# VHH binders against Glutathione S-transferase TCHQD (TCHQD): the designs that were tried, part 20

Target 1, 266 residues: Glutathione S-transferase TCHQD (TCHQD), of Arabidopsis thaliana (Mouse-ear cress) (o80662)
Amino acid sequence: MQLYHHPYSIDSQRVRLALEEKGIDYTSYHVNPITGKHMDPSFFRMNPNAKLPVFRNGSHIILDTIEIIEYLERIAEVSSGIEDATFNREVVEWMRKIREWESKLFTLAHIPDNRRLYVSKFLRMVVIARMAESPDLASAYHRKLREAYDTEDKLKDPGALRRSKDHLLRLLDEVETKLEGTTYLAGNEFSMADVMLIPVLARLSLLDLEEEYISSRKNLAEYWALVRRRPSYKKVIGRYFNGWRKYATLVKTWMFVRVRSLLRKY
Key: E = the ipSAE of ESMFold2; O = the ipSAE of OpenDDE; V2 = 0.75 times the mean of E and O plus 0.25 times the DockQ between their complexes.

## First folded at step 10 (VHH; framework vhh_7nfr_2)

Design g5 (from g0 with S31D; at its last look DockQ between E and O 0.74; V2 from the best seeds 0.00; counts 0 for: pae E 3.6 > 2)
Fold by ESMFold2, look of step 10:
Structure g5 (fold): chain B 266 residues (1-266), chain A 123 residues (1-123)
Amino acid sequence: as target 1 above (266 residues)
Amino acid sequence: QVQLQESGGGLVQPGGSLRLSCAASGFTFSDYAMSWVRQAPGEGREWVSSISSSGGSTYYADSVKGRFTIARDNVKNTLYLLMDSLKSDDTAVYYCARDYRYSGWYKPYFDSWGQGTQVTVSS
């Protein structure tokens, strides 16, 4: 099994949490989207949306996060020898609700404009260079270029940003209410619903937004403290959010982008 | 309210082809795996084919593998079944079904059905 991912990608964290909680072995390949590595032609042919993660098991290439998680649930059930379990509608409903929140727009709105615009321009130049190098993929690269401009337009729209924030607030209020009666999101057992939610909370922590969004909610704050003690969290998220690994990754990424931009070598 | 409306059925000679369509509304089509299920007269429903929510994975019953192709258009909210090399055994009412899950192969739970479209293969 191979996973192409980046430790700071929300969807990558979701798939890795699922893998770790189910005890499934996999080979990890880091692909840094800020450096444009996810736009290299060989990777793009496998994944024309250039989104992380990409999951591969033999001939199975799965690009959708929830489809990957459902595949992992099936593999875990088969390997354990347990008969098919009762369908859990609440888990699927929570996964759907959490996925609907637009994390990219929210994240970009909280990054200093100078850094965001510099990286955004770099990535657009990478896409343009790749279009010239791989004419057979030109329409897919053109779609990515258009998506980049559409994202920039949304960042200029205060209504879009407000709707993303209001959506998150409603989601967290629903979570807060649910956690009054249960240890985890879909009951008293850890489930794939928690796998979907934890990276959202980790993103808020990464953006220094815990006080506004998490600590203000008693049950959610207790939940956040609880889930960070899980071995899966420590391996998938905690390892990369603490200490010099976070710092080293940021420095390496920024140096790469700046050097490549100055040399016009995309 | 979930709505699934099949079309494209009809009479065809053995060896012929048909393309079935299923127009979906009342839900976010791209969040659901979809399936085709058929029912011959006096028989139970038989799963024919499934496609994942993204369209990235497709699955077929052994009886139709190599002859039928399932596809979806998440912009037009439409599910398709291209049927080639039709046999008399393919005569049935074909139903479009929505799976509550995303993948369509884990453990399908068909929570919504269309009214069906008749496919008849006869000389």
Scores: ipSAE 0.359, ipTM 0.743, lowest interface PAE 3.6, mean pLDDT 85
Fold by OpenDDE, look of step 10:
Structure g5 (fold): chain B 266 residues (1-266), chain A 123 residues (1-123)
Amino acid sequence: as target 1 above (266 residues)
Amino acid sequence: QVQLQESGGGLVQPGGSLRLSCAASGFTFSDYAMSWVRQAPGEGREWVSSISSSGGSTYYADSVKGRFTIARDNVKNTLYLLMDSLKSDDTAVYYCARDYRYSGWYKPYFDSWGQGTQVTVSS
């Protein structure tokens, strides 16, 4: 089994958390979307949506995050011979609800404009370069370019930004309410619902919004403290986000983008 | 309200082909795996095929593998079953079923059913 992912990708984190929680071995491939690696023709042909993660088990490729997670649940069930009671309707409903909030716009809105615009321009140039190299994929690349421009337009729309924020607030309020009665999101046991939520909280922390969005909610704060103690979290997210480490990948990525831009090597 | 409506059934000769459709409404179609299940006279329900929410993964019973193709159009909110090389044993009422999951792999978790459409394979 292979996973193409990036440590800073929320959906990648979700899948990796699932893998770790289930004790499933996999080969890890890093694909950095900021550097445009996900736009490479070979990868793009397999994944024309250019979204991470990509999960591969032999000839079977799964691109949808929740589908991957459910697939992993089944693998674990079959291998153990034990039916997993945590993979129930409530869990799936939470996973669905959590997925409804798209983090991209929210995240980008909290990145300094100079950096955000620089990367955006860089990625557009990368896509244009790839189009020239692979005319057969031109249509799909054009779609990605359009998406990039649409994203920029949304970022200039205060209404869109507010809607995103409000959606997050509603989600977190609902989570807060749920956690009044249960240790974890879908009950007193850890489930894939938690796998979906944890990366969202981690993102908020990464953006220095923990105090505003997490600590301000009593149950959520306790939950956050609890889940960060899990070995899976430490391995998947903590390893990259804790302390000074959160800057390492970012600095490296930034330098790479800067150098490539200066050299006009897209 | 969740609604599933099957169509496309009918009488066909052995070796013939049919295409079943299932129109879905009342929910976000793209968030659910979908399946076809059939029931022959005097027999229990038999799983036929499943497709993941995104359509990226398909699964088939051994009895229909290589002959049937499941597909979906998430824009049209429609599930399809292409049935080729039909046999007398394929005669059954075919039901569209919603899985509350995304993947639909291995064991189905159905929470909604259509009314079914009759498929009869006879010379």
Scores: ipSAE 0.827, ipTM 0.919, lowest interface PAE 0.6, mean pLDDT 94
ESMFold2 (binder alone), look of step 10: mean pLDDT 81; pTM 0.821

## First folded at step 12 (VHH; framework vhh_7nfr_2)

Design h0 (from g3 with S35N; at its last look DockQ between E and O 0.78; V2 from the best seeds 0.73)
Fold by OpenDDE, look of step 12:
Structure h0 (fold): chain B 266 residues (1-266), chain A 123 residues (1-123)
Amino acid sequence: as target 1 above (266 residues)
Amino acid sequence: QVQLQESGGGLVQPGGSLRLSCAASGFTFSSYAMNWVRQAPGEGREWVSSISSSGGSTYYADSVKGRFTIARDNVKNTLYLLMDSLKSDDTAVYYCARDWRYSGWYKPYFDSWGQGTQVTVSS
């Protein structure tokens, strides 16, 4: 089993948390979307949506995060000798609900404009370069380019930003209400619903929004404290986000992008 | 309200082809695995094919493998079944069925059904 992912990707974190929680071994490949590595032709052919993570088990490639998680659940059940495993509908419903909030726009809106625009321009140049190199993939690259421009337009739309924020607030309020009665989202046991939520909370923390969005909610704050104690969290997210380490990766990535831009090596 | 509406059924000769469609509304189509299920006269419902929410994974019953192709358009909120090399045994009412999961893998979990469309294979 192979996983193509990046430590800062929310969906990558979700899948990695699932893998760790289930004790499933996998080969890890880092693909940095900020540096444009996910746009490399070889990778792009396998994943034309250029979204992380990508999960591969032999000839079976899964690109959707929740599908991957469901796949991993089944693997774990089979390995445990469970023949008639029943998926928990409540868990899936929570996963669906959490997924409905798209974190990309929200995240980008909280990045300084100068850095955001720099990276955006860089990535567009990368896509253009790849189009020239691989004409057979030109249509797919063009789609990605259009998406990039659409994203920029949305970032200039106060209404779009407000909608994203309001969606997050509603989600967190619903979570807060649920946690009044249960230790975890789908009950008193840790589930894949939690796997979906934890990276969202981690992102908020990374963006220094923990006080505003998490600490302001009593049950959520307790939940956040609880899940951060898990070995899976420490391994998947804590390792990268704790202390000065969060800056190391970002600085390295930033320098890489700057140097490439200066050299016009896309 | 969840709505599934099948179309494309009809009378066809053995060896012929049909394309079924299922129009979905009232839910986020791209967040659900979808299925085709058929019921022949006097028989129980038989699972035919499933497709994951993203369309990346497809599954087929042995009876239709190599002849039928399931597909979906998440922009159009439509599920398709391409049926080639049709046989008399394929005669049935074909139903579109929603799975409350994303993957549709292994055992189907149906929670919504269409009204069905009649497929008749006869000389």
Scores: ipSAE 0.869, ipTM 0.934, lowest interface PAE 0.6, mean pLDDT 94
Fold by ESMFold2, look of step 12:
Structure h0 (fold): chain B 266 residues (1-266), chain A 123 residues (1-123)
Amino acid sequence: as target 1 above (266 residues)
Amino acid sequence: QVQLQESGGGLVQPGGSLRLSCAASGFTFSSYAMNWVRQAPGEGREWVSSISSSGGSTYYADSVKGRFTIARDNVKNTLYLLMDSLKSDDTAVYYCARDWRYSGWYKPYFDSWGQGTQVTVSS
């Protein structure tokens, strides 16, 4: 089983948490989307949406995060002969609700404009170069270029940003209420609903927004402390959020982008 | 409210082809696995085919494998079933059914149904 991912990608973290919680072995391949590696032609052919993660098991390639998680549930069911009762309708409805929040726009709105615009320009130039390099994929690359411009337009729209924030607030309020009655999101046992939520909370922590969004909610704060004690959390997220590793990743990525831009080697 | 409306059924000769469509509304179509299920007169319902929410995974009952193709268009919110090499045993009312999951597992977890469209294969 192979997973192409990046440790700071929310959906990558979701799939890795699921794999670790189920005890499924996999081979990890890092693909850094800020450096444009996810748009190299060979990777793009496997993954024409250029999204992470990409899951492969033999000839099975699965690109959708929740479809990957459901595939892992099927593998576990086949191996054990027992259907997992903690993967039920309520869990899937929570997963759907959590996924509806647009994390990309929210994240980009919290990045300093000068860095964001520099990386955005770099990535657009990578797409243009790849389009010239691989004419058979030109339509798909053109779609990615248009998506990049659409994202920039949304970042200029204060209404879109406010709606993303308001959506998150409503989601976290609903989670807060649910946690009054249960230890975990979909009951008293850890489930794939928690796997979907934890990376959202980790993103808020990464953006230094924990006090504003998490600590302000008593039940959510207790939940956040509880889930960070899990071995899966420590391996998938905690390892990458310590100060030096986070700092080193930022510096390395920035230097790569800066050097490639100066050399015009996209 | 969830609405599923099938169309494209009809009378066809053995060996013929039909394309069924199912128009979906009232829910986020791209977030649900979709299925075709059929019911012959006097018989129980038989699962025919399933497609994952993204369209990336498809599943077929052994009785139709190689002859039927399931597809979806998440922009138009439409589910399709392309039926080739039709046999008399394929005569049934065909239903579009929604699964609350994303992957469209073969197991019966259907939570919403259309009214059905009649497919009749006769000489």
Scores: ipSAE 0.560, ipTM 0.822, lowest interface PAE 1.9, mean pLDDT 87
ESMFold2 (binder alone), look of step 12: mean pLDDT 81; pTM 0.828

Design h1 (from h0 with S103Q; at its last look DockQ between E and O 0.49; V2 from the best seeds 0.00; counts 0 for: pae E 19.2 > 2)
Fold by OpenDDE, look of step 12:
Structure h1 (fold): chain B 266 residues (1-266), chain A 123 residues (1-123)
Amino acid sequence: as target 1 above (266 residues)
Amino acid sequence: QVQLQESGGGLVQPGGSLRLSCAASGFTFSSYAMNWVRQAPGEGREWVSSISSSGGSTYYADSVKGRFTIARDNVKNTLYLLMDSLKSDDTAVYYCARDWRYQGWYKPYFDSWGQGTQVTVSS
């Protein structure tokens, strides 16, 4: 089993957390979307949406995050000999609800404009270069280019930004209410619902918004403290986000993009 | 309200082909695995095929494998079943059924059904 992912990708974190929690071994491949690696023709052919993560088991490729997680659940069940593993509907409903909030716009809105615009321009140039190199993929690359422009338009729309923020607030309020009665999101046991939520909280922390969005909610704050103690969290997220380490990857990536841009090597 | 409406059924000769459609409304279609289930006269319901929410994974009963193809258009909110090389034993009412999961397949959890469309294979 292979996983193409990036440590800073929320959906990648979700799948990796699931893998760790289930004790499933996999081969890890890092694909940095900021440097445009996800636009490489070989990878893009397999994943024309250019979204991370990509999960592969033999000839079977799964691109959807929740589908991957459900697939992993099945693998774990089969391995354990448990024939009647009742997939908990509540878990899936939470997963669905959490997924409805798209973090991309919110994240980009909290990145300094100069850096955001620089990377955006860089990635557009990468797409254009790849389009020229692989005419057979031109339509798909063009779609990605359009998406990039659409994203820029949304970032200039105060209404869109407000809607994203309000969606997050509603989600967190609902989570807060749920946690009043249960230790974890879908009950007193850790589940894949938590796997979906944890990376969202981690992102908020990364953006220095922990006090505003997490600490301001009593139950959520306790929950956050609890889940960060898990070995899976430490391995998947803590390793990259704790202390000075969060800057190391970002600085390296930034320098890489700067150098390539200066050299016009897209 | 969740609505599923099948269409495309009819009378066909053995060896013929049909294309069934299921129009979905009242929910986020792309967030649910979908299924085809059939019921022959005097028989119980039989699972035919499943497709994941994204369409990336498809599954088939042994009885239809190699002959039927399940597909979906998440933009049009439509589920399809392409039926080739039809046999008399394929005669049944065909239902589209929603799975409350994303991946589906193993022990499907159906929570919504269409009214069904009649498929008759006869010489």
Scores: ipSAE 0.831, ipTM 0.920, lowest interface PAE 0.6, mean pLDDT 93
Fold by ESMFold2, look of step 12:
Structure h1 (fold): chain B 266 residues (1-266), chain A 123 residues (1-123)
Amino acid sequence: as target 1 above (266 residues)
Amino acid sequence: QVQLQESGGGLVQPGGSLRLSCAASGFTFSSYAMNWVRQAPGEGREWVSSISSSGGSTYYADSVKGRFTIARDNVKNTLYLLMDSLKSDDTAVYYCARDWRYQGWYKPYFDSWGQGTQVTVSS
């Protein structure tokens, strides 16, 4: 089993948490989307939407996070020799609800404009270079370029940003209410619903937004402290968000972007 | 609230063709895999065909493979079933059903159903 991912991608974290909680072995390949490595032609042919993560088991490639998690549940069920005829509806409903909140616009709105615009310009230049280098993929690269401009347009729209924030607030309020009666999101046992939620909370922590969104909610704050103690969290998220690893990753990524931009070698 | 409304059924002779439609509302249609399921008189419900949320993957029961084509229009929020070379065994009420998880490795669980449309194949 192979996973192409990045430690700071929300959907990558979701799949890795699922793998770790289920005890499933996999081969990890890091692909950094800020450096444009997900836009390299060989990777793009495998994954024409350039999204992370990419899960591969033999000839079978799965790109959708929920589909990957459902596949992993099927494998764990078969491997254990215990097959459940039903899948928990509440878990799936939470998974879909949490996924409906688009994190990209929210994330980009909370980083400094000068750094965001510099990276955005770099990535557009990478796409343009790849279009020139690989004419057979030019249509797909052009689609990615249009997506980048659409995102920039939404970032200029205060209404779009407000709707993204309001959506998150409604989601977290619903989670807060649910956690009054249960230890975890879909009951008193950890489930794939928690796997979907934890990276959202980690993103808020990464953006220094814990006080506004997490600490202000008593049940959610207790939940956040609880889930960070899990070995899966520490391995998948915690080790990359603390200490030297976070610093080294930021330095390497920034140096790569600046050097490639200065040399115009994309 | 999820609403599914089938149409396009009717009486047809063996070897004939029909196109079924299912109008969807009350949910984000493009986020869900969709299915056709049929129930012949006196029989249980039989899965007929599935289509992924994007329309990129289609699946068919062996009994209809090569004769039926499932399609969707995510702009019009409509699911279709094109039925060719109809046989008497295809006589059934046909239902449009939403799958609350994607088609693939799991037994389907349909959480929302339409009212059904009757297809009758008789000479």
Scores: ipSAE 0.000, ipTM 0.137, lowest interface PAE 19.2, mean pLDDT 81
ESMFold2 (binder alone), look of step 12: mean pLDDT 81; pTM 0.821

Design h2 (from h0 with R98K K107R; at its last look DockQ between E and O 0.78; V2 from the best seeds 0.00; counts 0 for: pae E 3.4 > 2)
Fold by OpenDDE, look of step 12:
Structure h2 (fold): chain B 266 residues (1-266), chain A 123 residues (1-123)
Amino acid sequence: as target 1 above (266 residues)
Amino acid sequence: QVQLQESGGGLVQPGGSLRLSCAASGFTFSSYAMNWVRQAPGEGREWVSSISSSGGSTYYADSVKGRFTIARDNVKNTLYLLMDSLKSDDTAVYYCAKDWRYSGWYRPYFDSWGQGTQVTVSS
């Protein structure tokens, strides 16, 4: 089993958490979307949506995060011999609900404009360069380019930003209410619903929004403290986000992008 | 309310081909795996094929593998079944069935059904 992912990708974190929680071994490949590596023709052919993560088991490639998670659940079930007939519908419903909030716009809105615009321009140039190199993939690259411009337009739309924020607030309020009665989202046991939520909370923390969105909610704050103690969290997210380490990766990536831009090597 | 409507069934000669469609409404189509299930006269329901929510993964019963192709259009909210090399044993009412999961892998979990469309393979 192979996983193409990046430590800062929310969906990558979700899949990695699932893998760790289930004790499933996998080969890890880092693909940095900020540097445009996910736009390389070889990778792009396998994943024309250019979204992380990509999961591969032999000839079977899965690109959708929840599909991957469900696949992993089934593998774990089969290997344990325990037919847990109760693929818990509630778990899937929570996963779906959490997924409905798209974190990209929200995240980008909280990045300084100068850095955001710089990276955006860089990535557009990368896509253009790749189009020239691989004409057979031109249509797919064009789609990605359009998406990039659409994203920029949304970032200039106060209404769109407000809608994203309001969606997050509603989600967190619902989670807060649920946690009044249960230790975890789908009950008193850790589940893949939690796997979906944890990276969202981690992102909020990374953006220095923990006080505003997490600490302001009593049950959520307790939940956050609880899940951060898990070995899976420490391995998948804590390793990268704790202390000065969160800056190391970002600085390295930033320098890489700047140098490439200066050299016009896309 | 979840609605599934099958179409495309009919009478065909052995070795012929049919294309079934299932129009879906009342739910976010792209968030659910979809299935085809058939029921022959006097027989129980038999799973035929499944496709994941994204369309990236497809699964087939052994009886139809290599002959049938499942596909979906998430923009049109439509599920398809391309049936080639049809045999008399393929005669059945074919149902579109919604899964409550995304992947549809290993075991399907049906929560909604269409009315079905009749497929008859006869010389």
Scores: ipSAE 0.880, ipTM 0.942, lowest interface PAE 0.5, mean pLDDT 94
Fold by ESMFold2, look of step 12:
Structure h2 (fold): chain B 266 residues (1-266), chain A 123 residues (1-123)
Amino acid sequence: as target 1 above (266 residues)
Amino acid sequence: QVQLQESGGGLVQPGGSLRLSCAASGFTFSSYAMNWVRQAPGEGREWVSSISSSGGSTYYADSVKGRFTIARDNVKNTLYLLMDSLKSDDTAVYYCAKDWRYSGWYRPYFDSWGQGTQVTVSS
């Protein structure tokens, strides 16, 4: 079983948390989207949307996060002979609700414009280079270029940004209310609903937004402290959020982008 | 409010082809696995084919494998069944059915059904 992912991708974190909580072994392949590695032709043929994560088990290639998690439920049942009673309709409804929030637009709105635009220009040049290198994929690369322009247009729309923030606030209010009655999101036992939520909270922490969104909510703050003690959280997220490892990743990524831009070797 | 409306059925000769459609509304179509199920007169319902929410995984009953193709258009909220090499025992009312899951073929469950479209294969 192989997973192509990046430790700071929300959906990558979701799939990795599911794998760790279920005790499923897998081979990890890091693909850094800021350096454009997900646009390499071999990866792009497997995943023409260039999105992370990509899960593979033999001939099965699965790109949708929730479809991957449902497949992992199947694998765990087959290997153990025991069905996981905590995977039910309520859990899937929470997973669906949590996924509907637009985390990409929200994240990009919190990155300084000059750094965001520099990376955006770099990635557009990478796409153009890949189009020239792989003419058979040029149409798909052109779609990625168009998507980049559409994202920039959304970032200029204050209504879209407000709706994303308001959606998050409503979601977290619902979670706060639910946690008054239960230890975890879908009951007193950890479930795949928590797997979907934890990376949202981790993203807020990464953006220095804990006080506004998490600490202001008593039940959510207690929940956040609780879930960070889990071994799965520590392995998938916690180790990558320690200051040294985060710093090393950012420095390496920025140096790569800067050097390639200066050499015009995209 | 879930609405599933099948169309495209009719009378065909053995060896012929049909394309069934199912227009979906009242729910987020792209977030659910979809199925085709058929029922011959006086018989129970038989699962025919399933497709995951993204369209990335498809599954078929052995009786139709290689002859039928399931597809979906998540922009138009439409499910399709392309039926080739039709045989007389394919005669049935065909229903589209919604699962509550994203890729529910592994343990299929149908929480909503269309009204069905008649397919009749005879000379």
Scores: ipSAE 0.367, ipTM 0.746, lowest interface PAE 3.4, mean pLDDT 86
ESMFold2 (binder alone), look of step 12: mean pLDDT 80; pTM 0.818

